# VHH binders against q93235, part 40

Target 1, 248 residues: q93235
Amino acid sequence: IFMKTLDPKVPRFYGKGTIIGVNPGVGYQPWLKERPDSTLIKYNLRDQKSYKAYLEQMKTYLTKYDSNATETRECGAGDSNDDLEKNPDALPCRFDLSVFDKGCSEKSDFGYKSGKPCVIISLNRLIGWRPTDYQENSVPEEVKDRYKAGSIAINCRGATNVDQEHIGKVTYMPSNGIDGRYYPYVFTKGYQQPIAMVKFDTIPRNKLVIVECRAYALNIEHDISSRLGMVYFEVMVEDKPVEEKKEL
Short names: E, the ipSAE of ESMFold2; O, the ipSAE of OpenDDE; V2, 0.75 times the mean of E and O plus 0.25 times the DockQ between their complexes.

## First folded at step 16 (VHH; framework vhh_5c3l_4)

Design m4 (at its last look DockQ between E and O 0.48; V2 from the best seeds 0.50)
Fold by ESMFold2, look of step 16:
Structure m4 (fold): chain B 248 residues (1-248), chain A 124 residues (1-124)
Amino acid sequence: as target 1 above (248 residues)
Amino acid sequence: QVQLQESGGGLVQPGGSLRLSCAASGFTFSDYAMSWVRQAPGKGLEVVSYISGSGGSTTYADSVKGRFTISRDNAKNTLYLQMNSLKPEDTAVYYCARDYSYDEFGEKTYLDSRGPGTQVTVSS
C-alpha cells in the first residue's frame, strides 16, 4: 500500500508463549507502481484502456510462478518447506496457478472485462514465519465454513456498513485460502510465494467500495491501527459512456 | 544481487563473549536499517536487536538488553553484534537482516534475511 522510507519502524508484537514478535502484513495486487500511495482500483467497463494497466500488473506479478523444474519441487499433502531453513540443497514447493483458471486468469482478463475483478491476496514476507492452526472450536466465524487446517483463510468484507451492503458476493480461490505448504518463508533461489485471489462477483457499478481483507491463522493477530493481518483497498467499477475522441 | 554473510559464531561457555559480523553487498548498505534475529532449535524467529541506517537509533529485546551491542560500519558495509555474558538460552542460529524492504510490486519483506546465519552455542 505505501512505500516506506529506508528507516521504517517495523511493528513488533510479542505474545505469551511465542518468540515470534512480528505479525505478517497482508498485501494485494494489482497495485500500480506509478501511483504508489494509492490503494484505489478504478476502471470503466466500457473503456479497455482504463483497466489495461491492472491486467499488465497482474500478468507481470504472476511471471514469478513460471515453471522451473530445476529450482522447485512438487509438494503434495503433508509436504512443506520446513527443510528450507537448514538444507541448502532443499527445493521450495512449486506454486501452480491453475487454481485460478476459473475466472481469475489471463484468458478472462482476471475478471476485469466482466466487472468481476480479481485481486491477489498475499502475506508480506516474514522470514521463518509459518501458520499455526486454529483449534477446531476456535476458528473465527467469518471463515468457519471455508477453513482447512494447514491453510491461511481469507475473508473480505466492506469496511463500513455502506460498503458491506455493496460488496456483494465474493469468491475465494482457493476457497481455503493460502496453502501453508509453502511456508516457512526463507529466501532461496526459486522460492514461490503462495497467494490466493478474491473475485468480486456482484460489485455494484459506479460506486466506491472500500474493502477490508483479513488473513486468518492462529498466529496472525489483527490490529486495525497498524493494519496487521489485514489489507484495505478500494474498488470502483464504472459503467459509463466513453468520451468520444475529437480532433480539434 | 543482495548478499548478506554472517560470521563469528562458535562454541562458548556461559559468561563468555562473541562478536558476530555480517558482510553486506549488492545494495546501498547505509540506506537500510538492519536487525539481528535468532532462531533456537524448534523455536520461531526472535528479533534481538535493531539499528537504523545511519546508526543513530538502536533497540534491543529485553532478553539481551545490557549484554548485547549492535553496531555498524557503513564504510565497510558491515553489521556487528557484540554479545557479552552469554547464557545457554542464547544458543541459536543468528541471522542479519534488512529490517524492512519493498520490492517492485510494493510488497514488503520484514526481516529480509539472505545469509546462512552463524551458529552460536553456549554450553559447558
Scores: ipSAE 0.449, ipTM 0.704, lowest interface PAE 1.7, mean pLDDT 84
Fold by OpenDDE, look of step 16:
Structure m4 (fold): chain B 248 residues (1-248), chain A 124 residues (1-124)
Amino acid sequence: as target 1 above (248 residues)
Amino acid sequence: QVQLQESGGGLVQPGGSLRLSCAASGFTFSDYAMSWVRQAPGKGLEVVSYISGSGGSTTYADSVKGRFTISRDNAKNTLYLQMNSLKPEDTAVYYCARDYSYDEFGEKTYLDSRGPGTQVTVSS
């Protein structure tokens, strides 16, 4: 067992024969580089300019999946990226973005225009890491209804009681979370990182909502202090008149 | 382009010693913590040792603690692994890797950018 103590976001230990990331970091998009310290997603429904940067970031992020057909392969049920570790000539599974077509695609402006913003959830990449399934009777209650073996379930809630009251209905795409078929991560050309999206369907207007999203697999531990296995961000959808800056 | 190249592997008898080297290029070497990882046949990657960017902090897997020593020369962009008292179970391909890096989206990749590896075989 190898334990890393220097970076709390680094896996705690590596088990025998495999890298065991106990607490992979959870990431989200859109995250704007121009505001690296901000975890706030804020825009005005009445001002397209206000959410343009988020849209562009989402689009840019999704270009990762623009792969040449020669660099990836179609994966069906039962397939996985396991072969990548064994076969240097194996192609990584192609990620299907169509799973986001119901309100979280570019066509729908990722829900921003309609006031139902979508957020991408991902896990930081750890080479060789793959999710471990819960036993059927050991699935956490909060994801029990959506959990599927072979996937990483995602659950988002308000960080505080007030936030929980405000967060409203949340839709997960896909419902089961991040598809585990795309694991393990292997440093190879064409690898496509699996993601899920969270859609805020009924988030209130003109209120700040602090969101906590957790990832669920047996080998993912949640630590609030280090924010491992989870991510926090804030969402504020404003609905306000756009003050025409009088060009002085 | 990030490049890592391991060297120094070979065949050694149990109880023997090897010193691995890793030449790094294409990035600011001193800014990155580095790790040695190994992969035995049929097994996954195992991190065996870690060293901070400055070299001030080191960590070892229990399996190699007291036997292996990781070090680095930032002026030479080189990572080292001194392996003493080698055992048959140490047989593996050894890789040097960056501990982690951030991509353009702020996402972290652990153990990114490995070299082709160097074979270490411990056998009588």
Scores: ipSAE 0.570, ipTM 0.831, lowest interface PAE 0.6, mean pLDDT 89
ESMFold2 (binder alone), look of step 16: mean pLDDT 81; pTM 0.807

Design m5 (at its last look DockQ between E and O 0.20; V2 from the best seeds 0.00; counts 0 for: pae E 12.6 > 2, unsure alone 64.6 < 65, placed apart)
Fold by OpenDDE, look of step 16:
Structure m5 (fold): chain B 248 residues (1-248), chain A 125 residues (1-125)
Amino acid sequence: as target 1 above (248 residues)
Amino acid sequence: QVQLQESGGGLVQPGGSLRLSCAASGFTFSDYAMSWVRQAPGKGLEVVSYISGSGGSTTYADSVKGRFTISRDNAKNTLYLQMNSLKPEDTAVYYCARDYSEDEFYGEKTYLDSRGPGTQVTVSS
């Protein structure tokens, strides 16, 4: 019986009909394990305890970027993780978390305290997958102003008309979305998954907002029925007095 | 050397059942998440089902939810896919694939590093 052997560090799925044709899943954080079925991010601005779990989850998630300088390399303009596929000794690009310093860092409690919560957007790691750039004239209108070749643009909107009215101003960090330099994913020590953050700057208080975030690259298909290329979650920022549990 | 070999495919009528198996060798099987993926004619690869290394977590494509069941026997280094209520749309080559970089803690999934040669599943009246 012939068994196919593959080097786990070298993606072998290239070309049409391969991994390139597979849509990556879109994920978000914070997602609380204690509430695995919940896609709701809900907290009270007046109650620090109410958003503590979210902060901890965000912090914990970001610890994966605490890499040793020896395990990653600094990547400038024009650099990418392409070499990881060819060179087993190549170091993956170091992800720069400083891009989130304007309101979406730990220092700012990821915007939760200020009522401007940040959400991490990521794509599932598919071995060998890379974003395909839009042609300049083919960039979807909703991301046209922010799109940069080599990146995966992110756009979040209200899922319904009502939600769209409530979602308010949304800031993307970075504006261009997920930096494509960090692709392709290769199973190697020190690999850092690229992410983007979405900041809800003017989300209303005491209202549930259903959010749809889509990722944009030429090879990312969007389908609402199958939720391809998109993710849904709910955000509710409450502003209510904290009811003192009367210790009976 | 990572080796994967699928078996159990065949021709079945709509509504029928098949059980696919995947024999794994060349790595610590229990340390890796595994997936079943399929490729239909003219279509790209599709992840059908996912199972964590321990078997404690499973995921299914919407198209197969309620019909397919992924399981594994780590002692036998074998991955399984029970396919019930098969439909013509399920016709594809099915591959066993290793997902070696899953992070269960963060809910991150990695797909399609290594796979076997595949087994043909044909659902036709």
Scores: ipSAE 0.009, ipTM 0.311, lowest interface PAE 7.8, mean pLDDT 86
Fold by ESMFold2, look of step 16:
Structure m5 (fold): chain B 248 residues (1-248), chain A 125 residues (1-125)
Amino acid sequence: as target 1 above (248 residues)
Amino acid sequence: QVQLQESGGGLVQPGGSLRLSCAASGFTFSDYAMSWVRQAPGKGLEVVSYISGSGGSTTYADSVKGRFTISRDNAKNTLYLQMNSLKPEDTAVYYCARDYSEDEFYGEKTYLDSRGPGTQVTVSS
């Protein structure tokens, strides 16, 4: 087998029929490095210190989206990253964080202060992968009213019946999910991974809610047993008096 | 420029042993986890073994567990694969690769970067 490649921006092994997978994983933020085995987002509304680490993680994660970066270009209607695989001079599209200004930005503490925490949803980066659209009659029921061709829809629900009763209203930003125009991913400096956020508008206080979020495109497989195409995390928003104990 | 060069393959009888080497240059070797991957004639690629950048963590495919040992010498920028109790099914071209995997779970397969020509291992009586 002839395995040499000529493209320095693309690793040798990628795509369908290779060791590198064809089904992107789903990730979330904030994930705290100091608790690497935990997927729990837990804080007390009455104690700003209890959620400050989540705010710092969100800010740090988002610093890579500098809108003035010299390794990206502005993309509007009709633009895409289609050229990245074949044109050495092509610059990736710049991802614009302003879509999150309605309650999932730094000025609103990403919703944590108001008990409506925002969570970033992302797909792991697979070289050359891009979303494939559902046909109009095959869009899954849970995303039909928000689905847009060219995008990857996101839906979050409670993992169990009890969690579903508790999860409440979820706002998706953008409503149609992750914008597909930022695909394909190519291993290049300056690439900006597209993301979406979900805001939990009415999550109950003092109850643990297990959340399952799924990404939807025709070429994203879902399997509950192996958790393909989905991510789980837990949210616990407390509203309790801060225990005041005097030193000594 | 990133360079990986595999060596140490050859013809060996069933039950025999070989030690593969992978010389690395053009990057900070100790910053990267590494994997060995193989391709048997007419088949797809199989990840054989993984080792972390420090060398403190290793994993193996079920097909080679107990027979193969991955190691690295970060002072020499070299990755190794000791292959014992070789079987005809181990016949393949073996590649070393930088492993870009994060601790994050992916749905199926490891993300790998291979730059070398590989080294042929043939196990035959």
Scores: ipSAE 0.000, ipTM 0.194, lowest interface PAE 12.6, mean pLDDT 80
ESMFold2 (binder alone), look of step 16: mean pLDDT 80; pTM 0.813

Design m7 (at its last look DockQ between E and O 0.07; V2 from the best seeds 0.00; counts 0 for: pae E 7.3 > 2, placed apart)
Fold by OpenDDE, look of step 16:
Structure m7 (fold): chain B 248 residues (1-248), chain A 124 residues (1-124)
Amino acid sequence: as target 1 above (248 residues)
Amino acid sequence: QVQLQESGGGLVQPGGSLRLSCAASGFTFSDYAMSWVRQAPGKGLEVVSYISGSGGSTTYADSVKGRFTISRDNAKNTLYLQMNSLKPEDTAVYYCARDYSEDEFKEKTYLDSRGPGTQVTVSS
């Protein structure tokens, strides 16, 4: 079921490099097209078939980073996509997927097989938008230990007190969140959207956990009622015997 | 400058059909996803249909699924909405909009440009 609404905060027209008062949306993967109304990530550890669709979705999503080296450039420390606004011939920074190799890569089935599922967190692509850094003394406490200037910190917690008790240890890849080097978003060929992954290391079995993930930058507003600057999804990792469907 | 101009709206009887067109200029049309949105009297904007830049992916609101078809001709820089089996509930101003958020987000879409709209009225 396709149910999308327009963000009322999105201006009618975005000029290149001028985003005033627009708050980016936060998205997550995997999201299954066959279950468009579901924000639930549910699978059984004992049933590979149960998480296959999620794996495929993750793989499919990440294929967009398989671009030719000719369409992107390597960006080191200090580099950013700022050049894209200044130089029409500039190539966008290549996103390095190797940052997810510790448990959130395809090789590890994105943690699903091991019961430590990884979820991709991303921001909506707003032309010209870039994160604004917190001042050192103004970094929110929940991300203070992981925050790096130039990045968008991500923090996920249980939506309720019960969920918070169940969510367990969460690992962020990279720890600082979404790397800001890949901003601003410029509509250009080869642009690679930066992402971060969240790994649920100790999520309980056979329990539904409602997860709230927030993105942190000075120019990202949080509002629970409108879900600004945050995203909700549910995770349930089952550990149950696979009942052989007796084909009658 | 991004320009979008809708056409093809009008008054039709229930069960009738209309085909909306949207002429796009000022940007590389094929590089952008496009959406049809509508606003009924007293209601907010509703995304009706989405199509990717290449046209390979389309989505529809449940309310129009099976009745409306979105398509595009990138060579002509034109977006289309074929509306069949129209209902009074489809009465609205229809807008063509450039969708730069693509289909990554489930519940929200972000549009940076839209045309002045075309009125569609379904009435007996």
Scores: ipSAE 0.021, ipTM 0.298, lowest interface PAE 7.2, mean pLDDT 86
Fold by ESMFold2, look of step 16:
Structure m7 (fold): chain B 248 residues (1-248), chain A 124 residues (1-124)
Amino acid sequence: as target 1 above (248 residues)
Amino acid sequence: QVQLQESGGGLVQPGGSLRLSCAASGFTFSDYAMSWVRQAPGKGLEVVSYISGSGGSTTYADSVKGRFTISRDNAKNTLYLQMNSLKPEDTAVYYCARDYSEDEFKEKTYLDSRGPGTQVTVSS
């Protein structure tokens, strides 16, 4: 006699699931839904209204991390979400936003007011996917100084030679990137997607900078043509007088 | 309403071939990437193959690479999976699913499987 188990975390009758191939894509915030074809983050330091939409998008995105003690658990080093696939009573790890308190929180307007905008970097949520570690001698050069086993490292660079000259100092939060303890992803109530943020500390004024960010784990492939393992966005921080509109 | 209907499964001997079909309706088929996923008896869900909305990009799980071919016919709103050199470990219920983007955050956050699936059994 064989025992059969029904896994309520695998959508069948109701048609839900978050499986997108075997290679996660990379996303970013703030992306403005009112300008869905644009990846441009552009604002004027002298015009608070010009960046209000980005602040609101960041705040709305982050509300999904509001704590619920009955739907998540505290996780420390060495914990993971491994039990979620087999244990119906298991709770997903709670994602702690306090790592962003050093200049990428609401209290600092996510860096926009100071001209040091923060950008959230995330991975697509693939059911059952988890990062595979590089061996120490095989860590890509771009992330060697920040890589830690159990994490997904992030690196952002200028897309062209000119952008590379202009991108300036970049701060990664956490410095090791996205913490792998929140994997595997399982479709369950309360799951909290782990994220990282990138702060552009010295982005120039009045210049367009094209940014390419990549996520690094042994099992994340990079493909420029399909944008696998990477994301592009543009940053334009202006510092110019507010133009007066003509009365009609 | 979004509808996905799988067909083409059956009983096949090892080394045999099957072609699965998925009829899609209720959405603009060419706007969505599509995947085949399978669930073996007593196992979790495995993504078998992926194809982009245009059909220009495909990927495969290592377990089926070189044996399975995903394709689509956007004029007929149909997704296909050609399965060759079938093995007993390919025995599963096969589901088709569309790639769903959440427009509010532009996240590719779930795979939408709505059909009953089609049983593939590979046995001597």
Scores: ipSAE 0.013, ipTM 0.321, lowest interface PAE 7.3, mean pLDDT 81
ESMFold2 (binder alone), look of step 16: mean pLDDT 80; pTM 0.814

## First folded at step 18 (VHH; framework vhh_5c3l_4)

Design n1 (at its last fold request DockQ between E and O 0.32; V2 from the best seeds 0.48)
Fold by ESMFold2, look of step 19:
Structure n1 (fold): chain B 248 residues (1-248), chain A 124 residues (1-124)
Amino acid sequence: as target 1 above (248 residues)
Amino acid sequence: QVQLQESGGGLVQPGGSLRLSCAASGFTFSSYAMSWVRQAPGKGLEVVSYISGSGGSTTYADSVKGRFTISRDNAKNTLYLQMNSLKPEDTAVYYCARDTSEDEFGEKTYLDSRGPGTQVTVSS
């Protein structure tokens, strides 16, 4: 049989008798399917129509968490999806959107109308994958003040020196990132993918900012050339007069 | 609706061979990479092997490399796993799984569907 070049995103195996999966890809929302080649989030604060599509995308994405209670279960602080791999009758943990109620919910237009847009950060679903904790003394400096064992920390920064000067204050929800209790994914009906949101509190007006967000767990590798363990998008929040055509 | 059906499992002595088959329907088989995934009782899932949609690329877990061969027949919508030199630790339920899908939000799922599985037992 003829062999061809291996796809870098093909699952890899680690450890005897266990599945660890491939290093997951990082995604973001809002990504508009009507403009699939664009990673730009651009809108004008003075024109509600300019960000309406982003709000609709966020709302539609989040509807998956309106799941029937009989398809999921409540999971407390020490609870997790560990049983899903071994018990076909186990229910996945329910993901509660209320963590986003302080500025990244529909009630606040996900921060868009106040010029503090929220962006969802998520991991692609890898069968059987779960985060591995850093040792306390090995936590990367970028997330050390927010890191919690059992979580996947998120950090966003400007992609260039200029972007680093402009990105401003970023709020992470939850502060410690994506909760690991919702792993693993294992073909389970009703599975609720965990997410985090980042809110850009002080993004400048009328300037393009290129953002790089990274996910942090011991078993998430980062590679800038292949964008492994990270995602890029651009934010442009305008504050300009709305142009209109006058009747003649 | 995606349908996957495994067959060919059974009881075999150590050192023996088995050939697993997986019949696929409800999707364009040749458009998807496929994998074999196994699960021993009380253990997690282990991806055993992967094959690209065209059949041109294959990957194997270290635990089965050199002993197992994945293949596909896109004309018959069938995935295969030839299992040679079987060991007691190969005892598991073996699942045929469809790899890599992308949803309407651009998010990817690696191994998004599987069949009911076929039991392989390697015992003296």
Scores: ipSAE 0.475, ipTM 0.728, lowest interface PAE 1.7, mean pLDDT 85
Fold by OpenDDE, fold request of step 20:
Structure n1 (fold): chain B 248 residues (1-248), chain A 124 residues (1-124)
Amino acid sequence: as target 1 above (248 residues)
Amino acid sequence: QVQLQESGGGLVQPGGSLRLSCAASGFTFSSYAMSWVRQAPGKGLEVVSYISGSGGSTTYADSVKGRFTISRDNAKNTLYLQMNSLKPEDTAVYYCARDTSEDEFGEKTYLDSRGPGTQVTVSS
């Protein structure tokens, strides 16, 4: 009985009903630590100062993916972080940020200047956790067109009917959601957490929109009351004249 | 560097009691929730008990409810597990684990560190 010495770096969760729960929480960026109680992303298109903090937060967040060839490896098709559990000396897969180049990169100010803001969606880290694929015929309708086995699909909608009317066109990068090749999470140097971005292409001006984003995998439960498998935030893109502070 | 060290394990008869301790260092102990986890031979890791950073909230696995009590002394950077009415099924290596860490972006990592463990054997 090969007592697989549980790699201290990879706790294996035993069974349904552990205290820790089996569902990773969903997070978003930019979240400003200076306003920890606020889930509002609000800025004025005409005022660069108003969205500077969000840009800086996004930039800072993406520095997480700065890596050298000694800490990460390139992963191709069919490759994954599964090797990390089998081989402690294996290097984690390098995350490719180029997937966000179409309007959600630093070069494009993550869409903020153009009034098409991008938001990062991530999952909290559970050691050893990985997404479970839906069967082809059991994929939820709302993500069916974009779902790919091996990924965690993301879907964002207005929280209310009014919000849904206002949210407009939403683009997902990549379209399939969070790439599952980067799972399972292992506590190892150089690990890069996979993320997706949501771009609001036609969000209205001067209106508050409450957004609900859900993550989809077979082993991700959704519950509104506990906010399992989902995250809420508000977006308000203003288009107003900038009041010249009279230099007293 | 985060360090955790369990102690207090041993051999005990069914119905007996043990008290485990965990010494923590290398982080602000009171800022983190802590858990006791165990691994029985041939089984996976099981979280048996959870306690919040302040100690105000505790939870237990159904298998140990009413028998185990988790507590902490933040002034001493120590986590405790009082185990009463022990059963053979409680035989395992017991680990203290830092339950949840949060990074500067508000993202959480669960059970990000643990000690080397202490053996608990319940046998007649």
Scores: ipSAE 0.628, ipTM 0.887, lowest interface PAE 0.5, mean pLDDT 90
ESMFold2, look of step 18: ipSAE 0.429; ipTM 0.717
ESMFold2 (binder alone), look of step 18: mean pLDDT 80; pTM 0.808
OpenDDE, look of step 18: ipSAE 0.574; ipTM 0.840
ESMFold2 (binder alone), look of step 19: mean pLDDT 80; pTM 0.807
OpenDDE, look of step 19: ipSAE 0.583; ipTM 0.844
ESMFold2, fold request of step 20: ipSAE 0.432, 0.386, 0.431; ipTM 0.735, 0.726, 0.708
ESMFold2 (binder alone), fold request of step 20: mean pLDDT 81, 80, 81; pTM 0.815, 0.815, 0.816
OpenDDE, fold request of step 20: ipSAE 0.611, 0.609; ipTM 0.875, 0.875

